VH-VL binders against q8k2p6. Designs and how they scored, part 9

Target 1, 141 residues: q8k2p6
Amino acid sequence: KYTSVCVGREEDIRKSERMTAVVHDREVVIFYHKGEYHAMDIRCYHSGGPLHLGEIEDFNGQSCIVCPWHKYKITLATGEGLYQSINPKDPSAKPKWCSKGVKQRIHTVKVDNGNIYVTLSKEPFKCDSDYYATGEFKVIQ
Short names: E, the ipSAE of ESMFold2; O, the ipSAE of OpenDDE; V2, 0.75 times the mean of E and O plus 0.25 times the DockQ between their complexes.

## First folded at step 2 (VH-VL; framework fv_bebtelovimab)

Design B10a (at its last look DockQ between E and O 0.04; V2 from the best seeds 0.00; counts 0 for: pae E 11.4 > 2, placed apart)
Fold by ESMFold2, look of step 2:
Structure B10a (fold): chain C 141 residues (1-141), chain A 124 residues (1-124), chain B 109 residues (1-109)
Amino acid sequence: as target 1 above (141 residues)
Amino acid sequence: QITLKESGPTLVKPTQTLTLTCTFSGFSLSTSGVGVGWLRQPPGKALEWLALIYWDDDKRYSPSLKSRLTISKDTSKNQVVLKMTNIDPVDTATYYCAHETFGGVIVSYYFDYWGQGTLVTVSS
Amino acid sequence: QSALTQPASVSGSPGQSITISCTATSSDVGGYNYVSWYQQHPGKAPKLMIFEVSNRPSGISNRFSGSKSGNTASLTISGLQAEDEADYYCSSYADSDYVFGGGTKLTVL
């Protein structure tokens, strides 16, 4: 179940800059942004929001998908949740960008002869987004 | 400096909703990277995690109990509240609230400061 | 889905070293890098002793150390003292759940 799956062609994604797919019974979204492809679990780690409907924005030099439900920021490259740290003793101080760590599972994207292939992550840790990758929350099927 | 204290009823009847309040000091949930969790321990048995809420209102629930749990916070009162519906005698336990710091690249999955606990007994 | 298995009890004499094991029972156990250990005296709240496998919080004696090999984490207590007599729990994060072991009662003889 960690074999590559063809999910579509480059020319099909270039206009929309995103697509969805099912890879070995797991729902994913693929983004094309700044010349790179990124794949991740389609449902936001926080509450299962539909990441394919979110906006991509840059925060502190990192491209993020912003979940449309609660505006959680997930880095495209690593699946980290970004937040701004504030000083409770001085709320007027400038906030600092920080990471909650990896919250959203990132999958591998490769392009071969104009075809887009996704390989599911087999990293040994469990991500919070795994919770929403169960059959209870499936949308595409 | 960080302290937490649980409060709520000590005796509840089956089918009622249990409401527990965690009141804390030495930190604030307006502080990024901070969370408060709830756990329980049935008499003579192991610890069991229930729920967790972070400063940004990110909430997590035990998968086995999610349908019965609601966690919320009141940052201005330094309080976190847990509600558990449809109480049953199996829910008799000491309930703890605990602090977690969640920040940086290396994520933390542990509770560093705990309240004293409050025993909740569900009548048979 | 995975449970953490600890021995029900261990014992040792003052000054000795003892080790408490914590083993994931799932056939796929490669993801347990978030192991923590708690000490609990009778009638008291748990106290964090080790986090992220081997890190010691400030104020915790260096007699306590943690390690992991494969799917088994270990808590080692050197120079055993009477005050170390307590229950010890391992914990990890798996499948969107904070999972606790069944606990190990440490008796100091």
Scores: ipSAE 0.005, ipTM 0.591, lowest interface PAE 11.4, mean pLDDT 85
Fold by OpenDDE, look of step 2:
Structure B10a (fold): chain C 141 residues (1-141), chain A 124 residues (1-124), chain B 109 residues (1-109)
Amino acid sequence: as target 1 above (141 residues)
Amino acid sequence: QITLKESGPTLVKPTQTLTLTCTFSGFSLSTSGVGVGWLRQPPGKALEWLALIYWDDDKRYSPSLKSRLTISKDTSKNQVVLKMTNIDPVDTATYYCAHETFGGVIVSYYFDYWGQGTLVTVSS
Amino acid sequence: QSALTQPASVSGSPGQSITISCTATSSDVGGYNYVSWYQQHPGKAPKLMIFEVSNRPSGISNRFSGSKSGNTASLTISGLQAEDEADYYCSSYADSDYVFGGGTKLTVL
């Protein structure tokens, strides 16, 4: 398991609502949203878009980061890709929110003594966002 | 010490199905992160990836050859099998199986150990 | 056409340094950090020389090094030796597909 890394001060992220960091040579973004902290790979699982530049919106009751490139929606809490299903053969059908499953690697955030700590997660073992992740995290250790 | 060895017919007729078996040692396909892939190389030509199977039975295929390929594993025998249908002379090549390493943390996309390869000639 | 382009051949004298380039022909080749290099002697299987752009597997000589700039990855062989004469292939993972360059024949003069 990876060691926890201090990435900044709690007071700072509460003001900015997000920050970027390199944790064990892996680029991540940390969000402060609705009183909670979330961390994930900085690059979108779809095409590597910069998620730290995206907007946070609620979809189907879940807070999501919206990738600025292609507007992919990723839940902050679980890293799931959300989409609205449409049946082209039934235009009268109401669109339904669905999950693609976990697509973005989520990392653990802890707050201690006014500091923010991030621990890289190895779960799930395979994650789509790994493809666009940078750094030594993927290197044989 | 990781080793892989390809086996199967060395001569196949057009339209037939080619079945190749990779027998390996030094690792288990039950180990998380482990993958075994198939590649080929026509004489005097470049390498081409064909298929890959992971410990969890997740399978990947070359987009251009997907419809003709089936990869499977027998973990208890340390074997991976590749089937290619509708064989053509253009499929004449040295076929390799290779180990895709876990890399320690996250998925890796390279082959660190290779079999010696087996030449398959397609001829009527 | 291959998504990765390599020179057909390069040559150098013993003791020299040579560089083999591998250029992505399309911006869709997103796996820039997944570049690997393989050495292949005649009649032999490929051998992994570099992975993840610049990392050497255990047992690989430090004469081999990898780098990347923009859409071009490079394999550099320093202190060229006769045994380095071989074909070299670059590879990358892109959009659920392993892609290979056309290969470069290295001749040691």
Scores: ipSAE 0.007, ipTM 0.597, lowest interface PAE 10.9, mean pLDDT 88
ESMFold2 (binder alone), look of step 2: mean pLDDT 89; pTM 0.927

Design B10b (at its last look DockQ between E and O 0.03; V2 from the best seeds 0.00; counts 0 for: pae E 16.7 > 2, placed apart)
Fold by ESMFold2, look of step 2:
Structure B10b (fold): chain C 141 residues (1-141), chain A 124 residues (1-124), chain B 109 residues (1-109)
Amino acid sequence: as target 1 above (141 residues)
Amino acid sequence: QITLKESGPTLVKPTQTLTLTCTFSGFSLSTSGVGVGWLRQPPGKALEWLALIYWDDDKRYSPSLKSRLTISKDTSKNQVVLKMTNIDPVDTATYYCAHKTFGGIIVTYYFDYWGQGTLVTVSS
Amino acid sequence: QSALTQPASVSGSPGQSITISCTATSSDVGGYNYVSWYQQHPGKAPKLMIFEVSNRPSGISNRFSGSKSGNTASLTISGLQAEDEADYYCSSYAGDDYVFGGGTKLTVL
C-alpha cells in the first residue's frame, strides 16, 4: 500500500483541531474531534467543496463534517453521506436518517512520538471523492 | 443543463390572488438535496426572497409575507407553484424561480440557477 | 432599509481591480461564512458569482474573488473587462429570511 507521510505535530493539530496536507499526490484534511483523529479527501465528493472550512456537527449520533458549499453531511469515521428523508405524501411522518453509502474516502491516521502520520487508503476501490482528488483543484485555506 | 422558466399572468388587479408556475428541467424534486425558491425584484430595487420548497416537501416562507404565500410542487410535472393572496400595487415586480442543492439539510444561503423572470404588474 | 449595505456605485478602468463592500447593518444578519455575490446585467436574471464568502461556482472566472473581515464582506474583480459592467448584490441570511444588499452599479470606464 502507500507509505505513511508525516503531516504535522500532535500539539499543533490538537490546538487547531484540523490541518491540511498533501500526502503523495492527494490533498487531505485531518480533523481532531472528541479525542480522535480523522483524515479524508479535502474536497467534498459532491462538487469539490473545501471540507477543511466546514463545521463539525453531530447527526443521528454520528460526528459529521458539513461541507460549506451545499451542506452535505459526511461521517468522520466512515465517509458516509447522511441525509434525512421524509414522505412528501405524509409530512407529519417522522423524518428518517438515511445513508448514501461511502462517498468520501477515509485515510488512516496514526500518532508516533508526537507526530501525526497519514496513510492513504485504496478502499473502497472507487469512491466519489476520487473525482476531485486529482487534476487541477487547489487546496483552499 | 439546469433550466427554469416562470409563467403566469402579466397584469393582475389589486386584491386578486397571483399564481405563478415554475417549470424546470435538468433536475428532479424526487432527488434528495434539491430545492426550488421564489424571489422577486421590484423595478429598480433589490432582490427579495419569498419562499422555498425542498424535495422532501419542507417549506420556508419570508417572515414578512408568510401569511400571503403558499408554495407547492408537482414532482411528476417538474413544477413548483407560488400563490400570493390579496395582491397590491407594491407587489409589482419581476418574479424569479431558482434552484438550489444541498445534502439533505435545509441550511443553505444561496441560489445557483435562476429562471429568466416574469414581470407581474399590479394595476393601480 | 436593507440589512446589508453596499455602495451605490463603483467604477474602474479596463485592466484594473475594484472592490465592492457589503456590510451588515443589523445584528440579525448572519455572516457565518455564508455570504454570496450575484451579478446582474440589465434585463437579465442574477448570476451566482461567489458563495460562502470566497467560493466560485464552476465556470466563474478566477478574476472574481471574495473575502470577509468582521461584519464586512468584499467582492474583488481583477483585470476589469467591459462585460463586468453590471449590478452586483451581496446576500446572506437574517433570522429565517434570505437578505440582499441594495446593489452596487459597476461602471467600466
Scores: ipSAE 0.000, ipTM 0.493, lowest interface PAE 16.7, mean pLDDT 85
Fold by OpenDDE, look of step 2:
Structure B10b (fold): chain C 141 residues (1-141), chain A 124 residues (1-124), chain B 109 residues (1-109)
Amino acid sequence: as target 1 above (141 residues)
Amino acid sequence: QITLKESGPTLVKPTQTLTLTCTFSGFSLSTSGVGVGWLRQPPGKALEWLALIYWDDDKRYSPSLKSRLTISKDTSKNQVVLKMTNIDPVDTATYYCAHKTFGGIIVTYYFDYWGQGTLVTVSS
Amino acid sequence: QSALTQPASVSGSPGQSITISCTATSSDVGGYNYVSWYQQHPGKAPKLMIFEVSNRPSGISNRFSGSKSGNTASLTISGLQAEDEADYYCSSYAGDDYVFGGGTKLTVL
């Protein structure tokens, strides 16, 4: 189990709505959105895009960070990759939002005494974003 | 081009209140994300952070010196003032004001531009 | 006893590469991503050389680089030049404080 790490002040992240941090040699992004805090690996699971530079939009009722490189949509709450599927048998049908499963590792955020604490998560055991969270990809320049 | 300059007394007696003024140019303290901080450095010693004021008048102080410090701003004059009460010879140091900003939309915790500093000597 | 510990001094010859370490000695030191490095020549103000562990401000020579492993951040200066002789300070956010290392005096032999 990883120990919690103080990454900054709550009043600061509320100003910028996001911050980055290195927690136990892993770079993460923390979002403040709609009164909640979310943390995830900073590099997109798809190709390592910088998620801290993306826009947050709602898809299928879920707030998602949109990767600036390829517009991949990742839920802030669960780290799921979302996409719209079409019915090949009925191309005129409304596209359906689907989940690729958890692709981006989400980390735990706690607020205590005005400070933001991040605890790295070990669940799931393997996550696609892990590939870009190790070695030379740990820190985005 | 961002510039900052410290001004104030260079000699102060113990127990008095030290008032320093930072006059800056090249930026506005009305701009979102901008802050101005004060730091000091005793002769031959390490740097120490004192206080920080943001564009929205949010203020931060060193935990150990908070009770003695007051920071304020005059945006129209591009000035930030630091007051330190009950000064002691141990407060002898070069005092710096410095510029701080956000890295885009990301919170940052560094000072990218500094004044030349002003040496304040506390002596009876 | 300081939140950040640096070696008191390092030295190198022109053209060499040297590294200055900065180790967090307290669990209270947060903001691992917020390590900055400042260069200070005698009688001059500090100059920002590296921010957020490994980023260089505009105008800073690419001879200066930063990295971090575990609780230790490092400033590396390659192709050492006489002008690099100065004091170097690491800094980091620590929850409710901006902390600095004790400084490292770099001598170019």
Scores: ipSAE 0.008, ipTM 0.607, lowest interface PAE 9.5, mean pLDDT 89
ESMFold2 (binder alone), look of step 2: mean pLDDT 89; pTM 0.926

## First folded at step 3 (VH-VL; framework fv_bebtelovimab)

Design S01
Fold by ESMFold2-Fast, scan of step 3:
Structure S01 (fold): chain C 141 residues (1-141), chain A 124 residues (1-124), chain B 109 residues (1-109)
Amino acid sequence: as target 1 above (141 residues)
Amino acid sequence: QITLKESGPTLVKPTQTLTLTCTFSGFSLSTSGVGVGWLRQPPGKALEWLALIYWDDDKRYSPSLKSRLTISKDTSKNQVVLKMTNIDPVDTATYYCAHKTFGGYIVSYYFDYWGQGTLVTVSS
Amino acid sequence: QSALTQPASVSGSPGQSITISCTATSSDVGGYNYVSWYQQHPGKAPKLMIFEVSNRPSGISNRFSGSKSGNTASLTISGLQAEDEADYYCSSYAGSDYVFGGGTKLTVL
């Protein structure tokens, strides 16, 4: 089922910094950031927001895509949801960056002879973004 | 309003170099994401892509015709020029120039606005 | 010979629906979500009807719809009208080339 699919050329994505593709009926976004390629499910794990329209920002030393709908922060490298832990009993305390674990399914990107290949990941077995990766939840450009 | 218009000779002799000019308005080739391509259509046959030039002077060519094609731009004149060497009767076709753009960050691979086309006949 | 195969012709009557197929010869081409459809009337330039499989440019009637299953993309025209009589070309990006189908002549009977 999960064979490698050619989705485009590295020189094209390097101009646009990102691209969208359908790989085995699954919608993905591929980001080109700081010389590296990162692929993940196109719809945010929180409520299906369009990650390909989000902004990339660094938080706690990690590059993240920020969902445009509710500003959830997802690491490009691992698909982790990042948040700041705030103590309501002590509002003057410095917030700490925390991870919710892997929430956004990431996929493997390989470049071969200038072509970009995406292989869908079956790991982890169940991921929160899977809910938005099927059937009815298509994102409009 | 995006418009493009092709110009060049309507009759060319075999072995000559064909030079076609695309003059456009409604956009600039200094704008990030913008490109202009050349395509052709022999009488009664399918469309064939020839070449593409982007705002950053990146040039792409059809693999089968690459050795014969040169694409260039003059951003200040709103023009893109295609040269095809060693012309042959089989190159008889209507030649089109067309606009394309990336959708912001998103890679796109389609042509949204086309010139009217110019028929080039190759005969001795 | 072509990486994209279309039927040479299709026909229908006014008010009917017709579908034009566009089949890629390999999954490298057929896996791309970059299928476009162009309409061409005799003596005229091509007009973009559908891009990225199913998206319509502004001003294109919702009677035109696109879909894809496996290596086959389809253009469906519902409520067929006389003005729809034209040649239809599918196109896809194939890594280093923009490939076009051979074209389908639609005749409205």
Scores: ipSAE 0.124, ipTM 0.729, lowest interface PAE 5.7, mean pLDDT 87

Design S02
Fold by ESMFold2-Fast, scan of step 3:
Structure S02 (fold): chain C 141 residues (1-141), chain A 124 residues (1-124), chain B 109 residues (1-109)
Amino acid sequence: as target 1 above (141 residues)
Amino acid sequence: QITLKESGPTLVKPTQTLTLTCTFSGFSLSTSGVGVGWLRQPPGKALEWLALIYWDDDKRYSPSLKSRLTISKDTSKNQVVLKMTNIDPVDTATYYCAHKTFGGFIVSYYFDYWGQGTLVTVSS
Amino acid sequence: QSALTQPASVSGSPGQSITISCTATSSDVGGYNYVSWYQQHPGKAPKLMIFEVSNRPSGISNRFSGSKSGNTASLTISGLQAEDEADYYCSSYAGSDYVFGGGTKLTVL
């Protein structure tokens, strides 16, 4: 498995509330939100939009990063794509929040002695965001 | 645009306290993401970071020198002050102040604009 | 102990390319994503040449480029010119400290 990589200091990310890093040739974004750290692939699973430039908003009680390109909502805690569905049998019913499942690969964040460590996750085996994760799609220069 | 200038004594005796002032222009220490640091370079040796102060008065110090250092700011005067106690001949160095920024919510760890430096000689 | 190791000196002729290495000797240095390079002429303040491994500040010639492979970051200067003669320092953030390499003296022959 991947080794953990120190990407910065806790007191620094708490000021900016996010940071970007390259971990084992994979570009990630780390968010500090509501006292918790969340790391995920930097490029949105939908079309590779830069998640580190997105806004964090709550949907159906879950904190999400909203991709700035097409406004896809990704949960910070699990990497799930959220959307609103309409019941085709009753179009007048209020839309319901649904999950597309895990679409954005998330990574483990640990804090030790004020340092932030990221460990890349190999689970799930395949994730939609993998397509944009390295190579020609690099966002961080 | 961004300029910084160090000032203070050029000769200090052992055991005294060294006080250095950084006066800057072209930016404000009230701007989110901005910080000013102090670094030094003994003659013929490598650069060494000493301290950093951010717009929100958060202060960071080199672990090896923390007990000797105090950094403060006067945002209205565009000044940052460094004090180093118990000065020793090994503290002889050119002292620099330098600007840094986080950009737009992205953490950074480099200094982009530097003062000209001020040589401080410690001798009896 | 954590440190960044640079060669003490490097030399080249005008028009050539040279590379200066910067190698971490400890895991305390972190991921190398925060590697910076500074140029220093005698009696002058350091000047930022490269930040975050490979990015150039505005006004820095594209003859200067940065890269990394494994635990080694590199500064490459192409089309070497007389004014490139200077000391070059690498730097990284080690979680609790800003660490600097020992410096490399570039001589243009």
Scores: ipSAE 0.359, ipTM 0.787, lowest interface PAE 3.1, mean pLDDT 87

Design S03 (at its last look DockQ between E and O 0.60; V2 from the best seeds 0.00; counts 0 for: pae E 6.1 > 2)
Fold by ESMFold2-Fast, scan of step 3:
Formats: structure tokens, sequence, C-alpha cells
Structure S03 (fold): chain C 141 residues (1-141), chain A 124 residues (1-124), chain B 109 residues (1-109)
């Protein structure tokens, strides 16, 4: 079991709306969006793009971080990869929003006495982002 | 391009209030993400952080010195002022002001440009 | 009160590599990605050399590099030069406080 780690102050993240941290040798990004905190692996599950440099946009009613490298959309709350499905045999049909499932590992964020704590998720399942969370893909700046 | 310079008395008596001014150029304290901090270094000893003020007038203080410190800014004059009450000979140090920013929406906890420092001696 | 521990001194010969360590307690693990390193020549202000463990500001020689392993951050200076002789301070963020190491005096032999 991973212990919770203090990564900063809520009054700081509320100004910047995001921060990066290393928690038990794992790089994470924490987003403050619409009054809620969301933490996930810092590197996009698709090709390791830096999610902390991405933009937050809403798709199909869900707030997502958009990877700056290839524009993959990841839900802040669940780590799901969202995409639009197009029917090439009916070009007049509207695209449908679909989920690839949970691809980006999310972590628990708790605020206590103005301090932000992150607890890494346990391993009942494997996420695609795990590949980029180790080795030489580490970069903080 | 970013420059900061400290000014204030070089000799202060115990129990008085020390007032230091940081005058800067090359940035504005009206810019989102920008802050100016104060640090000190007693002769031959380590650096110690004292206080920080952000563009939105949010103020942060060293927990051990909080009751003695007041930081304020005058954005139109490009100045930040630090006041320390009830000074003691152990407060003898070179005092620095320094710039920081949350560049690119990312929280940061380092100071990238520093003033030259001003030595303040506290003695009777 | 979180403390960062540095050796009081290190020395090296020109052209060699030296490493300065900065060790924090386990309670400060969240501050390790906020590790910065400052260089200070006698009578001068500190100069930022490394921020967020391993990043260099523009204009800082790539002879200076930062890393961390476990509870210890390290500053490595390769191709040691006479002008590298200075005091080096590590710093991190610990809760509501900016903490600094005691400083390491680097002597170029």
Amino acid sequence: as target 1 above (141 residues)
Amino acid sequence: QITLKESGPTLVKPTQTLTLTCTFSGFSLSTSGVGVGWLRQPPGKALEWLALIYWDDDKRYSPSLKSRLTISKDTSKNQVVLKMTNIDPVDTATYYCAHKTFGGWIVSYYFDYWGQGTLVTVSS
Amino acid sequence: QSALTQPASVSGSPGQSITISCTATSSDVGGYNYVSWYQQHPGKAPKLMIFEVSNRPSGISNRFSGSKSGNTASLTISGLQAEDEADYYCSSYAGSDYVFGGGTKLTVL
C-alpha cells in the first residue's frame, strides 16, 4: 500500500490550476478544475506526451485534458480515453463519442488543512500509461 | 532584463523594526503568476526564506518568523517592502529579494532572479 | 521542521567530475521534484543552477546536471573548472516552507 504524500498547498494550485509532483518515484500531474482536484500519470498513455502542458476542454459533458502531442482526450475524473467514431459509409451521420476504457492511471487527491495529498492507485488492473511512468520517460519542468 | 535591488538601513538597533525595500524592473507584479520573495543569509551560514507576495496580494511567511514579518507591495512603483519587528543581533544577515513565477500554469517553488543583497547589522 | 543535509565540503581537480548530495527525510518526499540548486561565489547573490531536480535555466552550462535517487538529490559538475569554486545550496519545498541545505563548499584543487 502506498502512503499519502504532501505535494503542495491548495492556495498555490488554485492560482496555477495545476502542479507536477513525484510521488514514490512516480511522476504525476494534479489539476484543479471546476472546484475539484484530479491527479494522473504525467505522460499520456498514447505516446508519452506531457499532459501537464495540455489544455482542458469538455467533450460529451466530461472535462478532459487534451494531450498536446496528438490531441488524445483523457477524462480528468476517470482517466478514460475519449474519441469520436465516424461511419465512413454514412458521411451525413453525426460522429458518436466513445470511450477506449480507462487508459490513464488516476490517483487519489485529498486536501487536509490546506495541504494537498496524493495517494498512488493500487494495482488491481494495468493502465497503458504505466509504460511511460517508468524508465527514461521521466521529465519534470 | 529582470533586475531587483534591495535598499534599507545597514545598521539597526535591537528591538527596532527593520524595513527593507525591493525595487525591480523587467517585470510587473500585476502579471498573473508572478511573485517576489525575501530571503536572508547570516554571515557564513545557510540561506533562509522569509516571505513571499504574489501579484494578487496573496502573502506567505516562514512559519518560524510569521509573527514578526509583514510583506507588502506597491505595483505602480515596482516595489515590495518587508518589515521585521523586534530585531535581535541574530537577525544580522545579508537580505535578498528574488523573483518567481508559475510559468505555464505549473506551480513552482524556486527563485530565478536575485537582487545583489544588502547587509544589515544588528548591534547596540 | 524539515532539513536538507549536504556535506560541508567537496573537492576535485580540474577536468574531473564531482557530485554534491542533498538528503531529505521520507516526510519530504513530495518536495523532491521541487529540488533546486544555487551557486554562490563569495560576496555575491545566489544564482539558480538547477530547478525541479534536473532542469537548467537558459545560459547554464550543461556541465551542471541534477538527479535524484530515493531520498537523495544530487548535483553533478563535470569537466570541473576553477570558476566552479563556490558554495552550493540545495533547496526544496516542505509543506508551507522553503527549506535550504547547509551548503557545500566546493574547492577546485
Scores: ipSAE 0.439, ipTM 0.810, lowest interface PAE 2.3, mean pLDDT 87
Fold by ESMFold2, look of step 4:
Structure S03 (fold): chain C 141 residues (1-141), chain A 124 residues (1-124), chain B 109 residues (1-109)
Amino acid sequence: as target 1 above (141 residues)
Amino acid sequence: QITLKESGPTLVKPTQTLTLTCTFSGFSLSTSGVGVGWLRQPPGKALEWLALIYWDDDKRYSPSLKSRLTISKDTSKNQVVLKMTNIDPVDTATYYCAHKTFGGWIVSYYFDYWGQGTLVTVSS
Amino acid sequence: QSALTQPASVSGSPGQSITISCTATSSDVGGYNYVSWYQQHPGKAPKLMIFEVSNRPSGISNRFSGSKSGNTASLTISGLQAEDEADYYCSSYAGSDYVFGGGTKLTVL
């Protein structure tokens, strides 16, 4: 369900900068980056890769988790898939960053009395990461 | 292979300060994500956590014993030291040091390698 | 009054399965994503058997498994062997503390 679940202590995630949890049978990853907490489905929307093992990099001014399998870029703030678009009329022009829209489901993180709580997203649209959520996929360590 | 060994006095008098040293090998406290903790077990009783020190000198203490505990490290000697003040007979226990880490920078709440322990008896 | 409650003892015959429970008695226990289990033979140091509810460290037999339901974590030992006779402790966190259950003595009949 969609009640908040305690997943750990703030003092600990500030050292590790990430944690994993199972929230109502859904596997999630929580990142602490630049003073902000971000929670999302742990398996990449593309092929189910383990986002908790990826690197965080900036692309076009946005912090993204980069899936270690195929280097898909997912914004921490919104779960959007970023890619570079090439102008077909001028292939020599500099590629531009674009968004595929929201591909990775983002969940709510709240801190209360030093505890980290996650509430699963209730957004009604289909999100591509749902395909790999709570399914038969195992976390890759 | 990770190993830890506790050393210190086996007999102490009430009101003294107990000093215990953990000497370890197979890891370094210069390595990010690594920590060493202290725990104890009174004879015939359950385990109790005492303190923890991380590679970056961040220190954590059991809330009930915090006023009596000081943990420190010497990274170059591969040692962690626990001091406990105002010792009392109820502090008689086997004391353990133990290793922990953030595997892959993921938060954890367990100790994976333990020393053999050292019995400290507080005289009556 | 431990924050984690275990039965004082359990017993089983060789080849059978047994389960040891670990129940949180306070909301201060941070959640059951981080329950671990330790085995302790007499006169020996504790040994980590299960971490993060159900994961086994390298070298631990798959006869040991962990699970959780609600506020209760469980350690299951299948194919019980004489060498499994020991004390077993669960642990987690509560507030800023690492907490341990009172321990369960496993007797192999």
Scores: ipSAE 0.147, ipTM 0.715, lowest interface PAE 5.6, mean pLDDT 87
Fold by OpenDDE, look of step 4:
Structure S03 (fold): chain C 141 residues (1-141), chain A 124 residues (1-124), chain B 109 residues (1-109)
Amino acid sequence: as target 1 above (141 residues)
Amino acid sequence: QITLKESGPTLVKPTQTLTLTCTFSGFSLSTSGVGVGWLRQPPGKALEWLALIYWDDDKRYSPSLKSRLTISKDTSKNQVVLKMTNIDPVDTATYYCAHKTFGGWIVSYYFDYWGQGTLVTVSS
Amino acid sequence: QSALTQPASVSGSPGQSITISCTATSSDVGGYNYVSWYQQHPGKAPKLMIFEVSNRPSGISNRFSGSKSGNTASLTISGLQAEDEADYYCSSYAGSDYVFGGGTKLTVL
């Protein structure tokens, strides 16, 4: 298990609602949303888009970060890729929200004494976002 | 264009309270994400952060000097005031006020615009 | 003792590239991406040159660049010019404090 790394102050992220950090050579973004903290790989699992620049919206009752590049929707809580599908056998049916499963690696956030700590996750064993997290990709602001 | 200017006494006696005023233009302290901080620099020494006030009146202080510092703002006048009690010769320094905003959507820990600074000498 | 450690001085000739290091020496230093660099000429206010390790504010020459490896951030000045002679300070966050390095005097020979 990775050691926890202090990334900033709780009182600061509550104002900005997000922050970025490098934790054990891994770039992550931390969100403060609806009273909860979420951390994930900073680059989108799809094509490496900068998620810290995306907007947060609710889809299917779940708060998601929307990648600014291709508008991929990723749940803050679980790192799942969400999409809408239509049953091809019933084209008159309303679109249904579906999950691609966990695509974005979610990391653990802990608040202690006003400080925010991130612990890199080892679960799942493999995640799509790992490709961009371990490469020579630099955050573009 | 953002500008800041420090004003106040340039000579203070020990044990007195130092009051400095930062008057700024080019931005408003009512804007979300905006903060104004105070920093100082003793002659020939390194920079030191003192205090910070945000648009929402949230205040931050240097841990080592917190008990002596009070920061306040008057948004309508575009002013931020710093008070430092029980002043001592060791507090002799150039005092700066500086502008701060979040880096876009994210937390930042830098000051992008600074006043010219005002030298405050503490002497009997 | 300081949360951030810089060399006291560096020097270079015009046209050369120099690098100033800033090492986090305290375990309280957080926010690995929050290193900033300031330039200060004698009798002048500090000027922000780099923020968040490697970003340049508008108007800052591309001769200034920032990087980070491990616990050490670096400011690189390429094509050194006489006007670059100044004190340079790195800054970051540590223990609810905005911390600064001790400063580095850059001399252009």
Scores: ipSAE 0.250, ipTM 0.790, lowest interface PAE 1.6, mean pLDDT 91
ESMFold2 (binder alone), look of step 4: mean pLDDT 89; pTM 0.926
ESMFold2, look of step 7: ipSAE 0.099; ipTM 0.695
ESMFold2 (binder alone), look of step 7: mean pLDDT 89; pTM 0.926
OpenDDE, look of step 7: ipSAE 0.056; ipTM 0.735

